# Designs tried in a protein design chat: miniprotein binders against q9lnl0. Part 1

Scores and structures below are computed, not measured.

Target 1, 290 residues: q9lnl0
Amino acid sequence: QLRHGFYEGTCPPAESIVGRVVFNHWDRNRTVTAALLRMQFHDCVVKGCDASLLIDPTTERPSEKSVGRNAGVRGFEIIDEAKKELELVCPKTVSCADIVTIATRDSIALAGGPKFKVRTGRRDGLRSNPSDVKLLGPTVSVATSIKAFKSIGFNVSTMVALIGGGHTVGVAHCSLFQDRIKDPKMDSKLRAKLKKSCRGPNDPSVFMDQNTPFRVDNEIYRQMIQQRAILRIDDNLIRDGSTRSIVSDFAYNNKLFKESFAEAMQKMGEIGVLTGDSGEIRTNCRAFNN
Structure headers, positions and changes below count from the first letter of each chain, unless a header shows other numbers.
ipSAE, averaged over its two directions, is called F for ESMFold2-Fast, E for ESMFold2 and O for OpenDDE. V2 adds 0.75 times the mean of E and O to 0.25 times the DockQ between the complexes of E and O.
[cut] marks letters that were taken out.

## First folded at step 1 (miniprotein)

Design f1
Amino acid sequence: SKVEVKITGDSPEKLREVIERVKELVERLGLEYEIKEDGDTVTVKVKGLSEELIKRIKEEVEKIARELGVELEVEVKEEKKE
ESMFold2 (binder alone), alone request of step 1: mean pLDDT 69; pTM 0.619

Design f1a
Amino acid sequence: SEVYVLIEGDSPEKLREVIERVKELVERLGLEYTIYEDGDEVWVIVEGLSEELIKRIKEEVEKIARELGVELFVEVEEEKKE
ESMFold2 (binder alone), alone request of step 1: mean pLDDT 68; pTM 0.620

Design f1b
Amino acid sequence: SEVFVYITGDSPEKLREVIERVKELVERLGLEYVIEEDGDTVLVWVDGLSEELIKRIKEEVEKIARELGVELTVYVEEEKKE
ESMFold2 (binder alone), alone request of step 1: mean pLDDT 67; pTM 0.597

Design f1h
Amino acid sequence: SKVEVKITGDSPDKLLEVIWRVLELVYRLGLEYEIKEDGDTVTVKVKGLSEELIERIFYEVLKIAEELGVELEVEVKEEKKE
ESMFold2 (binder alone), alone request of step 1: mean pLDDT 69; pTM 0.593

Design p7
Amino acid sequence: SKIEVEVRVEENGRTYEFRFEVSSPEELKKLIEEIKRLIEELGADRVEIRIKAESEEEARKLAEELKRLAEELGFTDVEIEVKGNEVRVTARK
ESMFold2 (binder alone), alone request of step 1: mean pLDDT 82; pTM 0.814

Design p7a (at its last look DockQ between E and O 0.35; V2 from the best seeds 0.00; counts 0 for: pae E 15.7 > 1.5, pTM E .658 < .8, other shape alone 2.552 > 2.5)
Fold by OpenDDE base, look of step 20:
Structure p7a (fold): chain B 290 residues (1-290), chain A 93 residues (1-93)
Amino acid sequence: as target 1 above (290 residues)
Amino acid sequence: SKIYVLVWVEENGRTYTFEFEVSSPEELKKLIEEIKRLIEELGADRVFIIIEAESEEEARKLAEELKRLAEELGFTDVEIEVKGNEVYVEAEK
C-alpha cells in the first residue's frame, strides 16, 4: 500500500532527485507546473495513476498518448530525465507513476501553490489503450462534472478545487472556448480581447487565468465571479447553485483554496493506484518493460 | 499598467496570446522577465507587446528595455512605437 517515505529504505534520494530535476526545468520554464498538472490529471483519471499516459505509441500498438485529447500534454522530458537519474542510483526501484506524482507536487509548490505531502509506492501499469481515454470536455455541465468526479471519489468541494486549481495555470486553445466568445454574459472587454487573440492561425492559446497564469492561487475563482472565466465549465461553476458558494469561498480565501487544492491533489494522485506486486517498475517511462 | 503579449511559436506553428494587468512597476518588471523566458523556451518567431504605462517617461524606458530584450532574444526585425503612455512592440525573427 501507499505510504509516506516509501523509498526511505530502498532509494533515499528518490524525492530529492525528482525535486531537483523539476526545479531545473521550472526555473527555465514556468509553464512546467501547468504541464505536469495536466499530465497527472490525464493519467490519473484514465484507469488510475499508473503512468499509462507516458507510454509512447508504436507501430504495433497505439497508446493513450495517441488520443487527440492528450496531444497537448507536455513535460515527458522532465519525467524521463528524473527516471534516468533514478535508474543510475536506484535501478528498477522508483516507478514512473511516483515520479509524476512527486514532480507535480514539487512543481505546484514552486508556483506558489500549497506544499503538501504525497504517499508513494505506486507501480506502473501494464496497459495503455486509447479506448480507455474518457475525459470531460471544457463545456461540460456542473451536474455531469459532479457525477463524474463522484464516481472517482471526489465531493463537490474537492471537484471545484481541482478544476479551478488546475486552471489557475496553463493555457487553453481557442477551439475549446468558442462558446464563451459568443456568450453575451461573458465580460465584454475580455470577450473582445479573446476574439482578437483567436484570429491567429493554428488555433491560438490563451491563459485560462488571465491575471496570474504562472501562479497556483485563487485568482481563477475571482475571475469566475467577474464573468471572466475562459472555459465554459469554469463559468458554470459560478453560475450553478451547487458550486457557486464554493467558488465564492475560494475567491475570497486563498488559504482555504490552497488547503482544498492540496487535498484534491493528494486524492487525485491516489486514484486507482497499483501497489505491492501489481504492475511493474518501468526502466523507461515511455515503454513497458516487455 | 497593462501588458498585452502575442507570441507566435515556431513549434507546430502555435500562437500564444497573453494579457496581463500589473499593479506596480516592480510587478511589470517581473512579468517581463517571465515573458522573456517563455519566449525563449517556446522558440517564438514573432512577438507583439502593448504596454500601458503610468507616464510617457515610463513608457519610453520600457520601450528601450523591450528593444534590448528583443535583440537579445535574436529578433532581427523590431518595431517600437511610443504613443503617450503606451508602448507598442512588434518583433520578428
Scores: ipSAE 0.211, ipTM 0.616, lowest interface PAE 2.1, mean pLDDT 92
Fold by ESMFold2, look of step 20:
Structure p7a (fold): chain B 290 residues (1-290), chain A 93 residues (1-93)
Amino acid sequence: as target 1 above (290 residues)
Amino acid sequence: SKIYVLVWVEENGRTYTFEFEVSSPEELKKLIEEIKRLIEELGADRVFIIIEAESEEEARKLAEELKRLAEELGFTDVEIEVKGNEVYVEAEK
């Protein structure tokens, strides 16, 4: 069973070690929050929060990293560094799944987002199969999104908090929003800016939050209301009657957004977890123990 | 003048964008320091700077100043194009 303070008796410094490692990386590179948010989401929605995403492919066996939608996931070295230190202090004790959960929570707080507690006690999965990866693209309808989130236990309000909150930091590659640049209903000044930004080499990225790209706050919802959403899926949230009022509530109440985002992140971090004697405690987050 | 800075990071092949507005020489000096900090903070391997100036003359002046900045920061491959009131600066380490 997950509980608060799971490691208090077996590895008392566990959360402080993860926090220090995350802070050191974040202090050097503020994009760490976006990286960890994406990592946790991509891990949790694919057969649960079991760190299956962290497994490296081998010449004989592909992994979830082999799938194109996971190609942009990064920050694995932060998890590795935390794991290395934890293995020195508490061998085979702190799971990689818990490190991801704690690291993401701490990175959110560093970026000005909500501070919230997480339960721990997750164990690591024994499978990482490319065919398990079912991630929604950026042009999916709200109805399709609602169905997908409902299938993993989330209501519409939680969905809007996760989609928008996950996009308040981070970037989108130009190849993912060409339909937005062509949309005459998009804010005309932003369209012009995006056309210029997307002329760079190597499929350039733009910040999804055009005003506070390194802060976890409600600005992304204000951008949605102003017809400035970068991705089609985000623009759909303000256009669709089933989500419009939630977007508005978050846009005009940052405290409500932060509370809702914290709750949503807590729920996401508990999808399909392995506990008790299920799974394993990996010694190397990139590989199964044997 | 409006300035767009695109920072490319080799680690993941991603580009990050920033927008700046300058209205005085002191703001330009502060912006140069801010761009340097962002490049270092993100661990950038390439930088693209797009300047949308008020005039072609302002654009050319800013381009020359940014060329010197890139060289002072240790970029080894600096290219500049001026197209009307727009300036495109690319620098690579």
Scores: ipSAE 0.000, ipTM 0.234, lowest interface PAE 15.7, mean pLDDT 84
ESMFold2 (binder alone), alone request of step 1: mean pLDDT 81; pTM 0.789
ESMFold2 (binder alone), look of step 20: mean pLDDT 81; pTM 0.787

Design q4W
Amino acid sequence: SPEEVRQLIDYLIEALELAKKTGDPLLIKFLALLVEWLAMELGNPEVQELARKIEEALDEFKRTGDPSKLEEIAKKVEELIKKLEEE
ESMFold2 (binder alone), alone request of step 1: mean pLDDT 68; pTM 0.538

## First folded at step 2 (miniprotein)

Design cd1
Amino acid sequence: SDPAEILRKHREELVERLSDSVLDELLDYLLEKGVLTEEEYEEIKSEPTREEKARKLLDILLRKGPEAAKLFLEALEETDPELYEELM
ESMFold2 (binder alone), alone request of step 2: mean pLDDT 89; pTM 0.876

Design f2
Amino acid sequence: SEKVEIKFTGNDPETFRRAIEELVELAKRYGLDYEVKVEGDTVTVRIKGISDELAQRLIEEATRIAEKYGVKVEVEVERDE
ESMFold2 (binder alone), alone request of step 2: mean pLDDT 76; pTM 0.694

Design p8
Amino acid sequence: STIEVTVRVEENGRTYTFRFEVSSPEELKQLIDEILRLIEELGADRVEITIKAESEDEARKLAQELLRLFEELGFTDVEIEVKGNEVRVKARK
ESMFold2 (binder alone), alone request of step 2: mean pLDDT 81; pTM 0.780

Design p8H
Amino acid sequence: STIEVTVRVEENGRTYTFRFEVSSPEELLQLIWEILLLIYELGADRVEITIKAESEDEAEKLAFELLELFLELGFTDVEIEVKGNEVRVKARK
ESMFold2 (binder alone), alone request of step 2: mean pLDDT 78; pTM 0.759

Design p8S
Fold by ESMFold2-Fast, scan of step 3:
Structure p8S (fold): chain B 290 residues (1-290), chain A 93 residues (1-93)
Amino acid sequence: as target 1 above (290 residues)
Amino acid sequence: STIYVLVWVEENGRTYTFEFEVSSPEELKQLIDEILRLIEELGADRVFIIIEAESEDEARKLAQELLRLFEELGFTDVEIEVKGNEVYVEAEK
């Protein structure tokens, strides 16, 4: 069972060690928050928050990292550094899955987002298969998103907080939003800017939040209202009757957005978790113990 | 009369693209300071910039200034090329 203070008796410095490692990386590079948000989302929606995403492929065995949708996931070295320090003081005690959750929470606060507590006690998964990776695409309808999030226990409001909130920081590769560049409903000045930006080499990226790209705040919802959403999945939220009012509520009330996003992130971090004697405590987050 | 700036920034194999349009040399100096701040915030390993200046003379002056600025930021491999009124910068740590 997940609980607050899970490591208070077994590894008292666990959260402070993770927080220091995350701060040191974030202090040097503000994109760490976007990296860790993407890492936790991609881990939690695939077989639960069990750190299956962290497993490296081998010559004979592909992993979730082998899937194209995960090629852009980064920040593994941050998790490795925290794990290395934790193994020195508390051997075989703190799961990689808990490290990801704590690291993501701390990085959100550093980027100006909400501060919140998380429950811990996750154990690491024993499986990482490409075939398990089922992520929502950048062009899916609101109806598809509602069905997908409902299947994992989330209501419509929480879904809007997670989809939009997860895109308040970070980038999207040009290949993921060609349909938006062709959409005459997109803000015309932004469309012209994106057409030029996407002429660069190596499938360039653009910030999903064009105004406050390093802050976890409600600006992404204001951009949606202004027809400036980069991804179709975000633009669909303002156009659909089921979600439009929620987008407006978040766009005009940053406090409400932060409270909703904190609650959504707490719920996200608890999807399909392994506890008790299930799974394992990896010694190396990138490899199974045997 | 319009100065166009296109920036590609790489960090750990990822590419970020920024596009700017300014209308005066004073605005360009402010933009360069903002770009350097973005590069520092991103922790960039490699930067590629194209600047379309108002004239070839302005492009050459800008090239000299950018070389010094990137060296001051700790980039050890800085290549700058001027083609007409365009300045091409490629900098690596």
Scores: ipSAE 0.000, ipTM 0.266, lowest interface PAE 15.0, mean pLDDT 86
ESMFold2 (binder alone), alone request of step 2: mean pLDDT 82; pTM 0.806

Design q5
Amino acid sequence: TSDEMRQKFNDLVKAIQDAMENGDPETVRQLAHQIRDLADQYGNEDVSRMADEIQRAIEQFSQTGDQSKLDRIANEVQDMINRIQSD
ESMFold2 (binder alone), alone request of step 2: mean pLDDT 77; pTM 0.719

Design q5N
Amino acid sequence: TSDEMRQKFNDLVKAIQDAMENGDPETVYQLALQIWDLADQYGNEDVERMALEIFRAILQFSQTGDQSKLDRIANEVQDMINRIQSD
ESMFold2 (binder alone), alone request of step 2: mean pLDDT 71; pTM 0.578

Design q6
Amino acid sequence: SPEEVRQKIDRLIDALQEAMKTGDPELIHQLAQEVRDLANELGNPEVQSLARQIEEALDQFKRTGDPSKLEQIANKVEELIDKLQEE
ESMFold2 (binder alone), alone request of step 2: mean pLDDT 80; pTM 0.741

Design r5
Amino acid sequence: STEVKQKIDELANKIHELAQDYGDPELQKLANEVRQALDRFKETGNPEYLQEIANKVDQLARHMGDPEVTRLADQIHELVNKLQERS
ESMFold2 (binder alone), alone request of step 2: mean pLDDT 77; pTM 0.698

Design t4
Amino acid sequence: SPEDMAQEINKFIDELHQALDEAMETGDPEKVQELANKIRQMVDRAQNLAEHLGNPELIEKADELQRLVNEFEQILDELQKE
ESMFold2 (binder alone), alone request of step 2: mean pLDDT 72; pTM 0.586

Design t5
Amino acid sequence: SPDELRQRFEDLVNRIHEALQRAIESGDPDTIRELAQEFHDLMQEAREIAREHGNPDVLERAQRLDELAQEIDRILSELQNK
ESMFold2 (binder alone), alone request of step 2: mean pLDDT 67; pTM 0.499

Design tp2
Fold by ESMFold2-Fast, scan of step 3:
Structure tp2 (fold): chain B 290 residues (1-290), chain A 84 residues (1-84)
Amino acid sequence: as target 1 above (290 residues)
Amino acid sequence: SAEELYEKGLELFEQGKFEEALKIFDEVLKRDPNHVDALYMKAWALYELGRYDEAKETLQRAVEINPEDPEAREYLELVKEELK
């Protein structure tokens, strides 16, 4: 199954190659961390971490990329570059699914988040079906989130770490939080600022973390406490009795948040993985082997 | 226009391309020296680049133009903490 050091004998430079590629992209564009976090989450919650999300649609076959909820997923070229280098030194050895997990882990560390080890040995899936894509929306209740996360083996604390932690970086388009702009419970000065920002054409975006939008830290939880959460799903975490104390714990203890987020990301990366002889090792992350 | 250029700068900033965004905000400010939003975004780009002294000077200029703005003043305090 999955293990630490899976590639030590078969491709010793695997993790360093991925790390270098990720650093080069991140150094030029700080949004890489947000992109890779979204990519891994969208991959893992749909039939497990099998890189099914990476498959390009063809005229004959739609893929998970064909679904509107995945239209904003980006960073595929980062995975492609890592895979191209790995195929040169270690042909048919390192799965695209492992590259996504390693790349996401490294991008979190680059953005000031926790450093942690991941187990590897994933194999790539043989299917990418639009109908398999089921993702939580920005207005979802805590009860709905708890049910969804429980269905994939996560407790409430891990859920709070993943929902909030995943929103410490990145943007939300104005169309996704109109309900928050109208909500008198939102910080009134922030609400006025968002109303002004959202007047522009082409569905403008705003940072989900208003203070440290490029750092993986506990600031998003502090924003929740201050009634400054951009998305309803985040605001709901401080309002609901099931999650309120966890939000407070993370808001006042960045070390606890980082430890919890690292553990949550390790668990996320191990959902429904294919190992052993299941699946395949793709040569091209965007296409099935023949 | 200055406003079209400002929107371009915001897009670059959202992409984390702070050096490029800074150049665009500087161009906005050449065309409209009192564009307080561009001063605010320039300060934010400087902050993300670790150029805290320049961020502080830029925010002090924003406060001079709109002294009643609590957001500019709050951000100035955040930048001052990095300098301590």
Scores: ipSAE 0.005, ipTM 0.230, lowest interface PAE 12.7, mean pLDDT 87
ESMFold2 (binder alone), alone request of step 2: mean pLDDT 81; pTM 0.765

Design tp2b
Fold by ESMFold2-Fast, scan of step 3:
Structure tp2b (fold): chain B 290 residues (1-290), chain A 84 residues (1-84)
Amino acid sequence: as target 1 above (290 residues)
Amino acid sequence: SAEELLEKGEELYEQGKFEEALKIFDEVLKRDPNHVEALFLKAYALLELGRYDEAKETLQRAVEINPEDPEARLELEWVKEELK
């Protein structure tokens, strides 16, 4: 049901419009790629890629946005702008779920990551419940990660590509890596820098990739090898026997990383999708049609 | 002071203002050409700007100052592979 060129007959400019909107936001703010990667992941692992994450809570109804783990998700205005333009050109045609997937793909390419095609034809979900939100934490073991990713169809290699690749851009708040700051195995100069950065009020944030924080490249895996991973979940990948060789392969072969990350992103974008007559095509990505 | 300049450059780098950050790191290096931390930060700013040849030269300088430091060597090796 998902297919390449889904909108060729019904909305030929769909992907071009999304790409232009994403470029305009990214050109002004390089953190857009990190924002969209986080948005797509948090959407797709909860009831599938159905744009349930985009639904605003109301006084009467909480949504997935009400969960603390989603408080940091941002970039909704990018999706809104693309949707507004698409509704003017092709009313009630392009789903919010497809916009998220296309936008994330284009933002990866803009940040120097792989260029790849995505299949489209997703429809938008009809529910957004806080109780559905089940996300891995920053300190989970490799065994826990393998079990969780296997349950949604990822092998170990694609899991390593997705966890590390998703952290090549973006920030982590100091409260999420206190265990790393206390770990003497972390690079001592970086630990000293992080202790200083985390001294301030209001839970400061730091880049997860210290060297190329705005590029989707294999640098994060090199940071793992150098004992410089910010999050425990990333550090665990280099220390565990089941993932260590994959981290090394990606650290020393950027092309292999990009190919694996593209495959992982394509697979993630197709989790639990609604197609055909299921779900709806929202007119406002932040609200159900009724 | 050199420390204040380094902090200012890092703030600019964190804001994505790589060209402005680079000027500040260059000012630190003008005062102390052997400031290894400033060399690394300059190289990172150059990489973000797509200026790989200059990043390579900067990391090569860091290796010359402390050949025993594996970090500079590993960063340089990565940049060299990208240029191939």
Scores: ipSAE 0.005, ipTM 0.282, lowest interface PAE 13.2, mean pLDDT 87
ESMFold2 (binder alone), alone request of step 2: mean pLDDT 78; pTM 0.732

## First folded at step 3 (miniprotein)

Design cA1
Fold by ESMFold2-Fast, scan of step 3:
Structure cA1 (fold): chain B 290 residues (1-290), chain A 88 residues (1-88)
Amino acid sequence: as target 1 above (290 residues)
Amino acid sequence: SDPAEILLEHFWELVYRLSDSVLDELLDYLLEKGVLTEEEYEEIKSEPTREEKALKLLYILLEKGPEAAKLFLEALEETDPELYEELM
């Protein structure tokens, strides 16, 4: 079962090792927080937080990485480095799934987001199947988002915290928001800027939070209110009556956002986890033990 | 008793309890004995905290294997005999 201090008796330095590895990567590249947030979310919403996302495809066997929606997931080398160090000090003890959760939590704190504790004791999954990948697109309606999040146990407020909190750092490629560039409701100055930025031939990217792209804060919700949301899924949150007041609450209260986001991240990290004797403890996060 | 296994069993205690002065002596000794390269020695010394220096040193020793761990434990017995006796 998941508990606080799961590794205190078996691998006391586990969280410190992960935290140091994450800090060293983050210190040289502030985009690490966006990378790890995306990694954990894409892992957890597909058959639970079991590190199935980390499995490399082989010549004979595709994996979740084979799906186009996962082509932009990055940061696997951070997880690998933490795992390598943990295997040296605590062989076959700390799961890849726990490393992802701890690393994401620490990267949020580094980026100015909330500090929070996570329970550990996850085990790694034995399957990674492209057909299991069901992820929300950048243009989905609020109704579709509510249904999807409800199916994994999340209420509307938690959904708004996760969608906005996940997009307060990171980039979106121009192909994902052409509908926004054509939308006259979008802030006119930003729309003009994006039209120019998106003229490039290689599907350029832009920051989803135009003001504080490297900080986990409530600025994304303030951008939504100002008609400056990059993705339609974000813009829809301020347009829809069921989510508008929540967006407003977060936009005007950073403390409330951070508390809500911390709770949402704790809950997300516990979706469909394998514990006890289920799954395995991989020796290589990118490959099953067999 | 495998020296690397002993190091692993006492990893966290070593990280927490190695003083700055003991760490400096251990690093100098391990460099002199060729356990650490000059590059590794400088890398460890550049770490911002005592804990980070100890962590990096211990990871490198574990990666190098039982002979490196043995030389470390011998050095520890000489530089901090009280800590060595408490752990062993």
Scores: ipSAE 0.000, ipTM 0.142, lowest interface PAE 20.6, mean pLDDT 88

Design cA2
Fold by ESMFold2-Fast, scan of step 3:
Structure cA2 (fold): chain B 290 residues (1-290), chain A 88 residues (1-88)
Amino acid sequence: as target 1 above (290 residues)
Amino acid sequence: SDPAEILYKHRLELVFRLSDSVLDELLDYLLEKGVLTEEEYEEIKSEPTRELKAWKLLLILLEKGPEAAKLFLEALEETDPELYEELM
């Protein structure tokens, strides 16, 4: 079972080691928070938070990294560094899945988001299969999102906190929001700016939060109210009656957003986890033991 | 029902659906009734888009409380009775 203080008897410095590694990377590059948020979300919604996403493909075995939707996931070297230090101090003790969860939590706090505790005791999965990767696209309807999130245990409020909160930091490539550039309902000044930014080759990227791109705060919901959401999935939240009041509540109350986002992130980190004798404790987060 | 709670409930529909002409009439009315100061009126009018004008107006009204919200809703019923009927 997951619990607070899972490693207090087996690896007391576990969380402090992860936190220091994350801080060192974040201090050099503020985009670390966006990278780790995307990593945890893509891991947890595919067969649970079991670090299956971290497995490198081989000639014998493709992995979740082989899927196009995961091509932009980054920050694996941060997890590797934390794991290397943890294996030195506490061999075969701290799972890669727990490292991802702790690292993501710490990176949120560093970016000005909520501070919260996580339960630990996850074990690493024994499978990383491209066919298991099923992720919501950037253009899906609110009804589709509600059904998908309900299927993994989330209500509408936590869904709005996760979709918007996950997009408070990070970038989207122009190919993902061509429908928004063509939408006359998008803020006209932003639409003109995006048309210029997206004219070049090599699929340029833009910040999803145009005002505070390195802070985990409620600004993305304020952008939604102003018709300035970059992705259709975000814009849909303000346009749909079932989610509109929640977007507004978060936009007017940063404390409420932070509390809701913390609860949503705690719940997300506990999806489909392996505990006890299930799975393994990898020695290398990018490869199965043997 | 508290007028401020009613205004808060419908705030986003108001931001999206108030036309420029209705918004101008509402601003003039609220200025005449002393709900808005001249400084607040000019600040709202200087916003670059209809949505930003409407949002700034609604934030100011919500901060001022139920009496300001009540006067706004009464003005809305007079200037755009169809929008008022659809929301309320």
Scores: ipSAE 0.000, ipTM 0.259, lowest interface PAE 13.7, mean pLDDT 89

Design cA3
Fold by ESMFold2-Fast, scan of step 3:
Structure cA3 (fold): chain B 290 residues (1-290), chain A 88 residues (1-88)
Amino acid sequence: as target 1 above (290 residues)
Amino acid sequence: SDPALILWKHRFELVLRLSDSVLDELLDYLLEKGVLTEEEYEEIKSEPTREEKAEKLLLILLYKGPEAAKLFLEALEETDPELYEELM
């Protein structure tokens, strides 16, 4: 069972150690928040928050890292550093899955997003298969998104908070939004800028939030209203009757967005978790104990 | 390991692969962090082509040394993570 203060008796400095490691990385590179948000989301929506994403492929065994959609996931060294320190003071105690959740929470607060508590007690998974990686594409309809999020227990409002909150920091590669560059409904100045940005080789990237790319705030929803969403999945949220009012609510009320995003992140971090005697406590986040 | 050596080794790829938008964001960041002077920023921006802007930027960073190269690579990781991963 997940609970607040899970490590209070077994590893009292656990959250402080993770927070310090995250702060040290974030202080030198503001993109850490985007990296950790992407990491947690890609981990949690694939077979639950069990740190399966962290497993390195071997010659004999591919992993979730082998899938092209995970090629841009980064920040593994942050999780490794926290784990190394935790193993020194509290051997075989703190799961990699809990480190990811705590690190992501702290990075959100550092970037100006909401501050919130998380429950801990996750255990690490024993599988990491490329075939399990089923992530929503950048062009999916709102109906497809609603169905996907409902299948993992999320209502429409929580879905809008997670999609937008996850995209208010970070980048998207040009290959993911070719349909938007060709869309005359996109803001014309932004469309011209993106055509220029995307003419180079090797799939260049652009900020998904063009105004506040390093802050966890409601700006992404304001960009949606202004026809400036980079990804089709984001643009669809303002155009669909099922989500449009929620986008507007978040765009005009940053406090509401932050509260909703905090609740959404707490819920996301609890998807399909392993607790009790299930799974394991890895000693190396990139490899199974066996 | 040495950031300046990484930049030198990959300078040709960087010239070919940095887009106009990525370059603009890198230049603004490096100016804000005091890595580039206002004079250097304007000189780079005035180059006639994307490739010449990238060449000028990289030469200035290499001249300034490992700390400037490190800050550039950190900024590159955010603005073009695929290119950054190939360099590392």
Scores: ipSAE 0.000, ipTM 0.093, lowest interface PAE 25.7, mean pLDDT 87

